# VH-VL binders against Eukaryotic translation initiation factor 3 subunit M (eif3m), part 17

Target 1, 160 residues: Eukaryotic translation initiation factor 3 subunit M (eif3m), of Schizosaccharomyces pombe (q09722r188to347)
Amino acid sequence: DDEQSFAFLLEAVKMDNSTADEAVRELVQRAVNSPKYFFFDDIVTLPPVQQLEQSTLQLLGILSGGMTDDYVSWVAENHAHCQHQKFDEDAIARKMKLLTIASLATQAPNNTLSYGDVAKSLKIDENEVELWIIDVIRAGLVEGRMSQLTKTLSIHRSSY
Below, E stands for the ipSAE of ESMFold2; O stands for the ipSAE of OpenDDE; V2 stands for 0.75 times the mean of E and O plus 0.25 times the DockQ between their complexes.

## First folded at step 8 (VH-VL; framework fv_sutimlimab)

Design f5 (from d1 with heavy chain Y100S S101Y; at its last look DockQ between E and O 0.74; V2 from the best seeds 0.00; counts 0 for: pae E 5.8 > 2)
Fold by OpenDDE, look of step 8:
Structure f5 (fold): chain C 160 residues (1-160), chain A 119 residues (1-119), chain B 109 residues (1-109)
Amino acid sequence: as target 1 above (160 residues)
Amino acid sequence: EVQLVESGGGLVKPGGSLRLSCAASGFTFSTYGMSWVRQAPGKGLEWVARISYSGGSTYYLDSVKGRFTISRDNSKNTLYLQMNSLRAEDTALYYCARGSYWGDYFDYWGQGTLVTVSS
Amino acid sequence: QIVLTQSPATLSLSPGERATMSCTASQSVSSSYLHWYQQKPGKAPKLWIYDASSLESGVPSRFSGSGSGTDYTLTISSLQPEDFATYYCQQRSNWPPYTFGQGTKLEIK
């Protein structure tokens, strides 16, 4: 299936520093567009990936440790690049929102993340935050307990 | 609650033009990709066009490329479809649909606006 | 480019019966990109199953989706009167166009 295919491609690129440009680009495209892939440190450090154009490397850097607003700024200047590379702007935006929540969770004082802080960082209505919290938990990026009463997420574990 | 309300449909002659609008409410419009999907009378669904959340990227069905233009005004929570050089085969109920945050599917749809192209 | 073919075109069954309908893709589609919609006459489509097997909120548990690669299935374990409608599968792969199946009309026998 597609997941197995991606895994094979990733391993191939990891094992061979002389991997063809097309294969490297396919890996990056599939990774950034994937609804299931979130750990871009594993990709951005690969020597063949480091040979790609600066705009792509900037995106991968943002996906590795940036926040939603970093992506918003990047994509504003890189629409043509996204079209050419077949990067799905909406898919990446979705991914960045989940990663942003994970980042906030990691930094949350007393392992408590407020819905208000999430809403502010994602620039969404606070009423939509719970849906995103559910998604970030489903993605395996955060483990925790939601409280609609206190409008907070109690964090047990977070990864980013 | 999420609401999408289409408008602008009507009767037009072949070669004519129409501009459809979709008013969105109940969610942060500026963070969602949006699409137009049409349905000819008694037929199935057909994706027409998509626009990214920022409006920076647009995608079209081949048969409408060069004739239709999808756009959005996030300050007005409104999606648009400019339709030029209309053909009989463009006759359909046109839905605006929201792209899901977490999926590549359409989780909310409007009631549709009818476009009839006839001589 | 990816063509989805649904079968059968029409399915005539009675309440209480099991319903099974298929969606076949002309090429492999990830389960994350295969979805189902329910549409009743005179109404807009409603998202019903996403990611091949995840039920949308409000969808009864008698519905299920399965499949992988080129073959996907929607199943209703025991039909209720409100289940009679047209069901469409849809794929949204890595890049447009996004396509729908031609639909399966589930009607009362």
Scores: ipSAE 0.764, ipTM 0.916, lowest interface PAE 0.7, mean pLDDT 94
Fold by ESMFold2, look of step 8:
Structure f5 (fold): chain C 160 residues (1-160), chain A 119 residues (1-119), chain B 109 residues (1-109)
Amino acid sequence: as target 1 above (160 residues)
Amino acid sequence: EVQLVESGGGLVKPGGSLRLSCAASGFTFSTYGMSWVRQAPGKGLEWVARISYSGGSTYYLDSVKGRFTISRDNSKNTLYLQMNSLRAEDTALYYCARGSYWGDYFDYWGQGTLVTVSS
Amino acid sequence: QIVLTQSPATLSLSPGERATMSCTASQSVSSSYLHWYQQKPGKAPKLWIYDASSLESGVPSRFSGSGSGTDYTLTISSLQPEDFATYYCQQRSNWPPYTFGQGTKLEIK
């Protein structure tokens, strides 16, 4: 299974600081492109990963603690780097939107996140917000209930 | 509803050029990666080219690299394929396809525009 | 790059029968990047199954997908007349390019 193969690669890099550059680059490539991987603190702190190119380290920093705007600014200057490293710009853009919602959910006062705040942070039309909220819940990053009447997400749990 | 409408197909001689267009509606075009996929008459599907949501990255099938150019105008919600140095083997129905939520499959397709390359 | 081989090329069955078709990859493919499309004559392809086993919205529950590694299958538990079509598998695990299988034509007799 690809999930099991990825987990094995991650553990191998954790256990051996001398892991070959190609394996470290494969780990990063698979993590940033994966629709199922979200926890980049586990990767960015690894000593062999810290030896990678500055542009790659900047992206991992954005994935571990940034917002959609940070990625949009970074990718505008890094298209060639993404092509060289086989980073899928579209997959990362969508991942950043999910991570941004999860971050907003963690910070939401009274455990309530408005659709308007989501739309503003993601730079999307408000009519697209429910689709993204469904996806962040399916990804397991947020647990909560949507209200179309009040256009809010009531947050029960955030895993991020 | 999502709609993709291709145009610009036709009959051209080998070595000629043709420009395909795809008009998109019913979704926020500028947030989706887009592809061209072709199908020769009676044959299977072949991916041709992809462009990222911003237009900053492009990808091509090896056999068309250097001859075809994918582009987009997000202000017009339009995808393009400039086809130069056309060959008989480029004869196909060309589909405009939207990349999925994760960019790994094609969730909406147009009806296609036919390109015929013959002497 | 990864080659997808579909078999059989043509599958001829009667309504009510169980249909099974395969997609074999030349090397291991992530199930998260293995997808199926249905195409009827004169029409564009439609996404049918994504991530190997997840049915696209509106796809009848008689369809299922399974597999991992190099071997994937699409199954129709009880064939209906409207299921006549050609089915293509597609992968993205090693891109570019995105690659499709050559198709399985399902004929209902």
Scores: ipSAE 0.138, ipTM 0.743, lowest interface PAE 5.8, mean pLDDT 89
ESMFold2 (binder alone), look of step 8: mean pLDDT 92; pTM 0.931

Design f6 (at its last look DockQ between E and O 0.66; V2 from the best seeds 0.00; counts 0 for: pae E 2.7 > 2)
Fold by ESMFold2, look of step 8:
Structure f6 (fold): chain C 160 residues (1-160), chain A 118 residues (1-118), chain B 109 residues (1-109)
Amino acid sequence: as target 1 above (160 residues)
Amino acid sequence: EVQLVESGGGLVKPGGSLRLSCAASGFTFSTYGMSWVRQAPGKGLEWVARISYSGGSTYYLDSVKGRFTISRDNSKNTLYLQMNSLRAEDTALYYCARGYWGDYFDYWGQGTLVTVSS
Amino acid sequence: QIVLTQSPATLSLSPGERATMSCTASQSVSSSYLHWYQQKPGKAPKLWIYDASSLESGVPSRFSGSGSGTDYTLTISSLQPEDFATYYCQQRSNWPPYTFGQGTKLEIK
């Protein structure tokens, strides 16, 4: 299946720093486009990945430690690069929103993250926040309990 | 409540042009990629074009590339399809569809009918 | 281009019966990008099953989806009158374009 073939490709590139350029590019393309892959530190640190174009390395850096605003700024200057590399801008935008929530959750004081702070960080209507929180929980990045009464997420665990 | 309302369909001769519009409401339009999907009478579904959330990237079915232009105005929550050099094979009900982040189509409009006939 | 072939083209059954329809891809597709839509006459399609086997919200539990690689199925365990419709599969593993099957029309025998 695609998940199994991606895992095989990732391990192959990890084991052999002389991996062919096409395999490295396939790994990156599949990772950024995948709705299920979130841990880009494992990719950005690979020596053959570090030889890719600066625009690609900037994107991988954003995916490994940035926020939604970093991606919005980057993609505004890099639409042509995304089209050439077949990076799906919408899939990456979703991924950045999930990663941003996970980062906010890890840093939330008293393990409580307000819907207002999420909406502000993601630049979305507050009425959409619960759908995003459900998605980040389903992705396994955050465990927590939503409260519509207080419009907050009480965080039990954040894996990101 | 997510709502998509298409307009601009009609009868046109081969070689003619039409512009379709899709008015979006009930969601943050500027954060979603959008597509046009068509259905010829009595036939199945065919994806036509997609535009990224910002409008920076566009994609087309090969048979319409160069003739159709997808665009959006995020300040007006509106998606467009400019159709030039229309052919009989373009006759269809044209749906505006919201992409779930580059994947499946989770919301659809009611469609607007385009008929290309001599 | 990936071609999705649905069979049968028409499936004629009575309420209470079990329905099974297939979607066969011309090359392997990811189950994470294989989806099903229900369409009733005069209506827009509705997302029904996503990621091959996950039911969209509000879809009755009598529906199920399965498959991997090139072969996918949609099953209805006991047909209800509201289930008679046309069902389309769709893939995104190879894009652009997004590809739909030609549909299976489920009708009353």
Scores: ipSAE 0.521, ipTM 0.850, lowest interface PAE 2.6, mean pLDDT 91
Fold by OpenDDE, look of step 9:
Formats: structure tokens, C-alpha cells, sequence
Structure f6 (fold): chain C 160 residues (1-160), chain A 118 residues (1-118), chain B 109 residues (1-109)
């Protein structure tokens, strides 16, 4: 299946520094477009990946530790690159929102993240924040408890 | 409440042009990819075009490439579909649909009917 | 281009019965990219099941989705009158196009 094939592709690239350019590009494409792949440090450090175009490396850097605004700025200048490389702009945008929430959760004072801060960072209506919180929890990026009353997320754990 | 309302459909001759609009409300329009999906009378669903949240990336069904243009105005919360060189096989009810995670369509409009006939 | 084939084209059953319909892909599709819609006559489609097995909000628990690879299934454990409709599966690969199955019409026997 797709997950298994991705795993094989990843291992192949890890084991062979002379891996074909096409295999490396496919790995990156599948990783950035995947709704389940969030930890890009494992990919960006691979020698064959580091041979890719600077624009792609910038994207991987953003996915490794950037915020939504970083991606918005990047994609504004790289639409043609996304089309050419078959990077899904919306898929990445969604991923970045989840990663952004995870980042905010990690930095939240007293392990409490306000919906307002999430809304501001994601540039969405506060009424939509809860849905994104659910998604980030489902993705396994954050563990916590939501409070509709206080409009906050109590953080138990955050991975980013 | 999420709401999508299509307009602009009508009767047009082959080779003619038509511009569809979709007014969105009840959500942050600028953060979602949007699509047009059509359904010929008595037939199934067919994806037509998609536009990214920013409008910078567009995707099309092969049979409409070069003839249809999807666009959006995030300041007006509106999605558009410019249809040129229309053909009889383009006759369908055209839905605007909101894309979400996994690129499924979680909200649909009521549709606007496009009829291409001589 | 991935083609989705649904079976059967028409399914005639009575309320209370179990309904099973299939969606077969011409090539492997990730479960994250396989979805189902319900459409009633004269109405717009509604998202019903996403990511192969996740029920959309408001969908009764008698519905379920399963499958992997090229074979996916939508099941209704005990049909209710409001369940009679046409069901479409939809896929997205890593890149467009996005395609729908031809639909399974679930009608009252």
C-alpha cells in the first residue's frame, strides 16, 4: 500500500546517498502532501534531499520548524514551483496550521493555549479554532483538554 | 453556518461563454481550497476544477483545460468559474464545494444549471 | 488516472436489512484519500464518510466504512427509510484529478 511504499522509499533514500533524483523527489512530494507525515527533520537532513532546489529546501525547513506565516510567504513566491513539483498548496497549508498549533502549544504559558491566540496565528475565525484543535489532537501532535467555557486548550503534551 | 450559493447558470449555445459565481459565508473563505463539481442530468458526479486557498494554484479536469478558468476573490468571499467554448457535454448542474483535509468536499452549494444547446 | 468502480449499480433492499456496497479502484488509493457521499434526488451531495472510515458529523452510527488498497466498502447495518439514496465514492491521489465512482443507487424493494 501507499504507506508501505513510502516507508520503503524512505529507507532506500536513507541507505543510498547516490539515490536517483526521481526517487528523492517522489519521497519529498509524498511527504509534503501526506496528511499523516509531520516530522520533516528526518527527511531534510538526508544528503540526497539536500541536493534539491533551494526553494524545496526552504519548504522543508519551514515544515521542520516554521509557522503558518512562513509558509504563506514562501508559497506566495513559489506557486509555479509547487505546480511543477506537484506540491499540494492546500495540503501543506493545512499541515502548517496543525504544526503551528503544536508550536503554540509547546510555547503556551502555564500549558494553556487560548483559542484567540490560535485564531490570530492561523488567521481564522475563532469559531473555527475548535475544529483545528480536534485535528491537531487526532494527528497526535498535541495532547490536551479543550474548554468551551474558557476558550482555551489545556496542554498535557506537545510534539513539534 | 457554512453556506455556499451558486449563480450564473443558464441556457447558452455551443461555443458560447458563461461565468458562474459562488458566494461563500459562515467560514474563513480565504483559508480553504475550493472546487467546482458538476453533474449531468441523471448522471454521476464529476470534478471540474480546484483552486488553492490563495488562488495561486489551479487544477482542472482534462476535458475543460484551456476552456474553463477557476478563480476567486477572497475579499468578496466569492468563487468563480469562467466557461468558454462551451460544448453540449458541459451541460450539467454545477456545484461549488469546499475542500478540506484529505481533499474531500465537506460543504456543497445547491448548484446552478448550465445548459448548452443549439 | 484512477478509476473508481462501484458495485452494485443498484441495490434494492427493505428497511431493516443490511446494505453493503463496494468501491474498487483501478490502482491503490490511500485510505486518507477515499471518501463517500450521500445524495438524494434533487439535493446536493453530502459528505458521509471521510478517510475511508470516519463518519461525518450527523451521520448515524449504523453507517460504517472500511477497506484499503483498491477495495473499499460502505455498510449500513440496518437500513432506515431515510438511508435510501445514491452513494458515491471519491478519491484523490497524491495529485489531481479527483474522481468519483459512478454511484450505487440504494432503493426500496
Amino acid sequence: as target 1 above (160 residues)
Amino acid sequence: EVQLVESGGGLVKPGGSLRLSCAASGFTFSTYGMSWVRQAPGKGLEWVARISYSGGSTYYLDSVKGRFTISRDNSKNTLYLQMNSLRAEDTALYYCARGYWGDYFDYWGQGTLVTVSS
Amino acid sequence: QIVLTQSPATLSLSPGERATMSCTASQSVSSSYLHWYQQKPGKAPKLWIYDASSLESGVPSRFSGSGSGTDYTLTISSLQPEDFATYYCQQRSNWPPYTFGQGTKLEIK
Scores: ipSAE 0.814, ipTM 0.928, lowest interface PAE 0.6, mean pLDDT 94
ESMFold2 (binder alone), look of step 8: mean pLDDT 92; pTM 0.936
OpenDDE, look of step 8: ipSAE 0.804; ipTM 0.925
ESMFold2, look of step 9: ipSAE 0.499; ipTM 0.831
ESMFold2 (binder alone), look of step 9: mean pLDDT 92; pTM 0.936

## First folded at step 9 (VH-VL; framework fv_sutimlimab)

Design g1 (from f6 with heavy chain S35H; at its last look DockQ between E and O 0.66; V2 from the best seeds 0.00; counts 0 for: pae E 2.2 > 2)
Fold by ESMFold2, look of step 9:
Structure g1 (fold): chain C 160 residues (1-160), chain A 118 residues (1-118), chain B 109 residues (1-109)
Amino acid sequence: as target 1 above (160 residues)
Amino acid sequence: EVQLVESGGGLVKPGGSLRLSCAASGFTFSTYGMHWVRQAPGKGLEWVARISYSGGSTYYLDSVKGRFTISRDNSKNTLYLQMNSLRAEDTALYYCARGYWGDYFDYWGQGTLVTVSS
Amino acid sequence: QIVLTQSPATLSLSPGERATMSCTASQSVSSSYLHWYQQKPGKAPKLWIYDASSLESGVPSRFSGSGSGTDYTLTISSLQPEDFATYYCQQRSNWPPYTFGQGTKLEIK
């Protein structure tokens, strides 16, 4: 199954730091494209990963601590790199929007995140914000309650 | 809610050109990757082309590469397919489809018919 | 590229019967990237089953999908008149291209 296959690949790369270029590239490709993988500091710190191209390392840094705008700027200069490495720009764009909401939730004053602030940060129409909030909760990155009356997310916990 | 409406199909001689359009509404067009998928009369489905959400990356079926160009205008919520050097085997109903973040095709238009015949 | 072969090409059954159709890949594909579409004559295809086994919204529970590796199956437990259509499997494990099977036409006997 994909999740167990990914876990075996990650373990293989951890155990063989010196000669695993093809396996390291497959690990990174699967992680960046996966709709279910969100915690990139575990990957970026691996010594074989640090040997990859600078553009790949920049992307992993954005995934571990950046925002949607960082990705938009990076991908504008790296379309050819993404095509060559088989990084799916649309899949990563979704992941970055979810991670951005999680970052906003962690920093939200009074544990309240407005739909307006989400829409501005993601550069989307405010009437789409609830679908993204549902997705980020289903991804396990945020716990909270939505309110249509106040157009806010009341945050219980953020895992990011 | 989500609507995809294709246009620009018609009868064209071999070697000719057509430009297909797909008008999108009911969703934020600029956040989704888009596709063209075709179906020859009485035949199955064949993926033709994909364009990333921003328009920065494009991908093609090998048999159309160099002849077809997928593009988009996010300010007009419109997807395009420029088809040059058309051949009889390009005859098909051409669907506009929305990609689910690089994966399956969750919304389809009703298609526009392209017929390439002498 | 990955070739998907659907079997049978045509399946002739009566309402109330159980339908089973297969999709076989030329090499292993991830079930997370194997999907099924329903198409009725003169209509656009509709996403029906995604990730091999998950039903799209509005798909009746009499439909199910299963499989892994090279072998995938769509099953309808008790056919209704509205189920007679052509079904396509599709994969994107190795892309481009995205590939479809040739279809299984489910028709009234």
Scores: ipSAE 0.633, ipTM 0.862, lowest interface PAE 1.7, mean pLDDT 91
Fold by OpenDDE, look of step 11:
Structure g1 (fold): chain C 160 residues (1-160), chain A 118 residues (1-118), chain B 109 residues (1-109)
Amino acid sequence: as target 1 above (160 residues)
Amino acid sequence: EVQLVESGGGLVKPGGSLRLSCAASGFTFSTYGMHWVRQAPGKGLEWVARISYSGGSTYYLDSVKGRFTISRDNSKNTLYLQMNSLRAEDTALYYCARGYWGDYFDYWGQGTLVTVSS
Amino acid sequence: QIVLTQSPATLSLSPGERATMSCTASQSVSSSYLHWYQQKPGKAPKLWIYDASSLESGVPSRFSGSGSGTDYTLTISSLQPEDFATYYCQQRSNWPPYTFGQGTKLEIK
């Protein structure tokens, strides 16, 4: 299936530094668009990937450690690139929001992340934050307990 | 509560134009990709167009390319579909739908009917 | 580009019975990109199952989705009166367009 295909493609690129450009591009496309792939350090460091366009490398860098605002700035200048490379702007935007929450969780004082900080960082209404927290937990990026009373997330683990 | 309310449908002759609107509320509109999906009377669903959250990227069904234009005004929480050179086969109930992760539609409006007939 | 074919076109059953309907893709589709919608006459579609097997909020547990590759299935373990509707499968690949199956109409026998 498609997931298996992706896994094989990733391994192929990892094993062969002379992997065809088309295969590398497919790998990157599938990775950035995937709702389940979040560990871009594993891709961005691959020699064949490093041969791609600077704009793509910038995106991968953002996905590896950037925040939502970084992506917003990038995509504002790279709509055409996204079209050409078949990068899903909306999928990536959502992914970046999850990664942003994970990043905030990692940096949260006393392992407590406020919904307010999440809302500000994601530029959403605070009443939507809980839904995003659920998604970031489902994605396996963060483990924690939500408190609607205190409007905070108690962080047990964060992977980003 | 998430709400999507379409408007602008009506009767138009072939070759005519129509502009649909979709008013969104109950969520941060500017953070979601939006779609138009249509359904001909008694028929199935057909995706028509998509616009990214920022409005910077648009996508279309092949049969409407060059004729339809999807746009949005995030400051007004409104999605638009400009339909030109309308054809009989464009007759359908047009739904506004919110995109989730760019691949499925988690909320739909009740639709606005577009009838193209001589 | 990817064509989804649903079967059967019409399914006539009685309350309490088990319902099974299929969605076959012309080429492999990731489960993350296969979804189901319920539509009742005169109403807008509702997201019903996403990612092939995840139930949308509010969907009764008697519903289930399964499948992989080119073959996906929606099952209702014991039909309730409110379950009679048309069900559509929908897919995306890594890139648009989005496509729907032609629908399975589940009607009361």
Scores: ipSAE 0.799, ipTM 0.925, lowest interface PAE 0.7, mean pLDDT 94
ESMFold2 (binder alone), look of step 9: mean pLDDT 92; pTM 0.938
OpenDDE, look of step 9: ipSAE 0.787; ipTM 0.922
ESMFold2, look of step 11: ipSAE 0.566; ipTM 0.856
ESMFold2 (binder alone), look of step 11: mean pLDDT 92; pTM 0.936

Design g2 (from g1 with heavy chain T31E; at its last look DockQ between E and O 0.78; V2 from the best seeds 0.00; counts 0 for: pae O 3.1 > 2)
Fold by OpenDDE, look of step 9:
Structure g2 (fold): chain C 160 residues (1-160), chain A 118 residues (1-118), chain B 109 residues (1-109)
Amino acid sequence: as target 1 above (160 residues)
Amino acid sequence: EVQLVESGGGLVKPGGSLRLSCAASGFTFSEYGMHWVRQAPGKGLEWVARISYSGGSTYYLDSVKGRFTISRDNSKNTLYLQMNSLRAEDTALYYCARGYWGDYFDYWGQGTLVTVSS
Amino acid sequence: QIVLTQSPATLSLSPGERATMSCTASQSVSSSYLHWYQQKPGKAPKLWIYDASSLESGVPSRFSGSGSGTDYTLTISSLQPEDFATYYCQQRSNWPPYTFGQGTKLEIK
């Protein structure tokens, strides 16, 4: 299946630093567009990936540790690149929001993340934050307990 | 409550032009890619166009490329479809639909009818 | 582009019966990009099953979706009167175009 083929492709690229450009681009495209793939540090560090164009490397860097605003700035200048490389702007935007929440969760000093902080970081209405929290938990990026009363997320674990 | 309301449909002659609008409410419009999907009378569904959340990327069905333009105004929560050089085969009920990141259409309007006829 | 073929074109059954319809893709499609819609006459389509097997909110548990690769199936364990409609499968794959199957019309026998 697609997941297995991706895994094989990833391993192939890892094992061979001389991997063909087409295979590397396919790997990156699939990873970027996948709603299930979140750990881009594993990809961006690969020597064949480092041979790609700077715009793509910038995106991978953002996906590896950036925030939503970083992506917004990047995509504003790279719409044509996304179309050419078949990068799904909507998928990436959602992925970045999940990763942003994961980042905020990791940085929460008292393991408590306020919905307000999430709303501010994602530039969304606070009323929508709960849905994103659910998604980030479903994605396995964060473990925690939601409180609608206090409008906070108690962080048990963050994979970011 | 998510709502999508299409407008702008009507009768037009072949070669004519029409502009459809879709008013969105009940969600953060600027966070979602949007689509137009059409359905000819008594026929199935056909995807027509997509525009990314930011409006920066657009995609079209091959048969409408160069004739249709999808756009959006996030400040007005409105999606548009400019249709030029209309053909009889463009006759259909045109739905606006919200896209989720899996690129399924989780909400649809009730559609606006476009009839291209001599 | 990926072509989706649904079968049968028309399915005539009675309430209480089990309904099974298929969606076959011309090439492999990820389950994450295979979805189903329900449409009743004179109404807009409604998202019914997403990601091949996930039921949309409000969809009764008698519905189920399954499959992988090129073959996907929508099943209704015991038909209710309100289930008679046309069902469409849809895919995106990695990039547009988005395509729909031609639909399976589930009608009352």
Scores: ipSAE 0.166, ipTM 0.766, lowest interface PAE 3.1, mean pLDDT 92
Fold by ESMFold2, look of step 9:
Structure g2 (fold): chain C 160 residues (1-160), chain A 118 residues (1-118), chain B 109 residues (1-109)
Amino acid sequence: as target 1 above (160 residues)
Amino acid sequence: EVQLVESGGGLVKPGGSLRLSCAASGFTFSEYGMHWVRQAPGKGLEWVARISYSGGSTYYLDSVKGRFTISRDNSKNTLYLQMNSLRAEDTALYYCARGYWGDYFDYWGQGTLVTVSS
Amino acid sequence: QIVLTQSPATLSLSPGERATMSCTASQSVSSSYLHWYQQKPGKAPKLWIYDASSLESGVPSRFSGSGSGTDYTLTISSLQPEDFATYYCQQRSNWPPYTFGQGTKLEIK
């Protein structure tokens, strides 16, 4: 089971600060590429992870607290690093859009997030916003209700 | 309505060159990684090359590495495959395919036929 | 590096029958990265099942996919005339390259 084997790997690195370099790199690669993993503060703060290359640590920092445009700027200067580390730039781009919506939802005044604000933050056409909101809800990062009449997401809960 | 339309196939002698194009419409082309996948006549599917959404990273099947170059022009919504040092084994129908953010191929063109023969 | 072996190479059945075909990987593959495509003669492939078991939009509910690790299956509960085609599995757990199985041709007996 890929999801179960990832969980075992994460727990192993958490419990043993002297975990082999190959296992630590496998953990990071699987986490950044995974369509199902979103909580990068739990990874970036691990002592063996902190020994990795500066470019990798910058990416993990962006994934733990940044926005889509931080990733776009970072990857533009790090294509070779991504190819060497087997970081999937397209998979991470999608993950950053989901994480950006989750961050906006957590900070939304009156638990209401406008489609316009999502479109601006993701740099997408407003007609694409509902597809992304469906995805962020399916990922379990946000609970809420969409309204076509008001072009808003009413937020019931944000897990991020 | 997502559409991918390949062009540029034809007959080429061994050692020759050919450039394939794929015109994309109905989606935001610059958001998606793109692929070339080929199918020799009467045979199965073989992935050939991938280019990231921005064009910054490229990946190749080992047997074409150094001979083929995948590229894209996001301002023209067009994907390219430059094929050099062509061999008989490269004879195939070449499909343009859209990648679902680094994963499966959710839309395909109808293909353009490349024949490498003396 | 990962080889996907599909069996049988040809499956000859009549409309109304149940079809089952397999895809076996040379090493473990994540079900989240194992996908199936349908191809009819003279046509481009179409995404059919993604993430081992999720049906693409427009795919009839008579289709199902299952499996994990090295062993995956595609099942059609009651064959319709439009289901006779070649089916390919594909993985990307270890990339590059992305690899396909050689296909299972489902044909009318």
Scores: ipSAE 0.613, ipTM 0.871, lowest interface PAE 1.9, mean pLDDT 92
ESMFold2 (binder alone), look of step 9: mean pLDDT 92; pTM 0.937

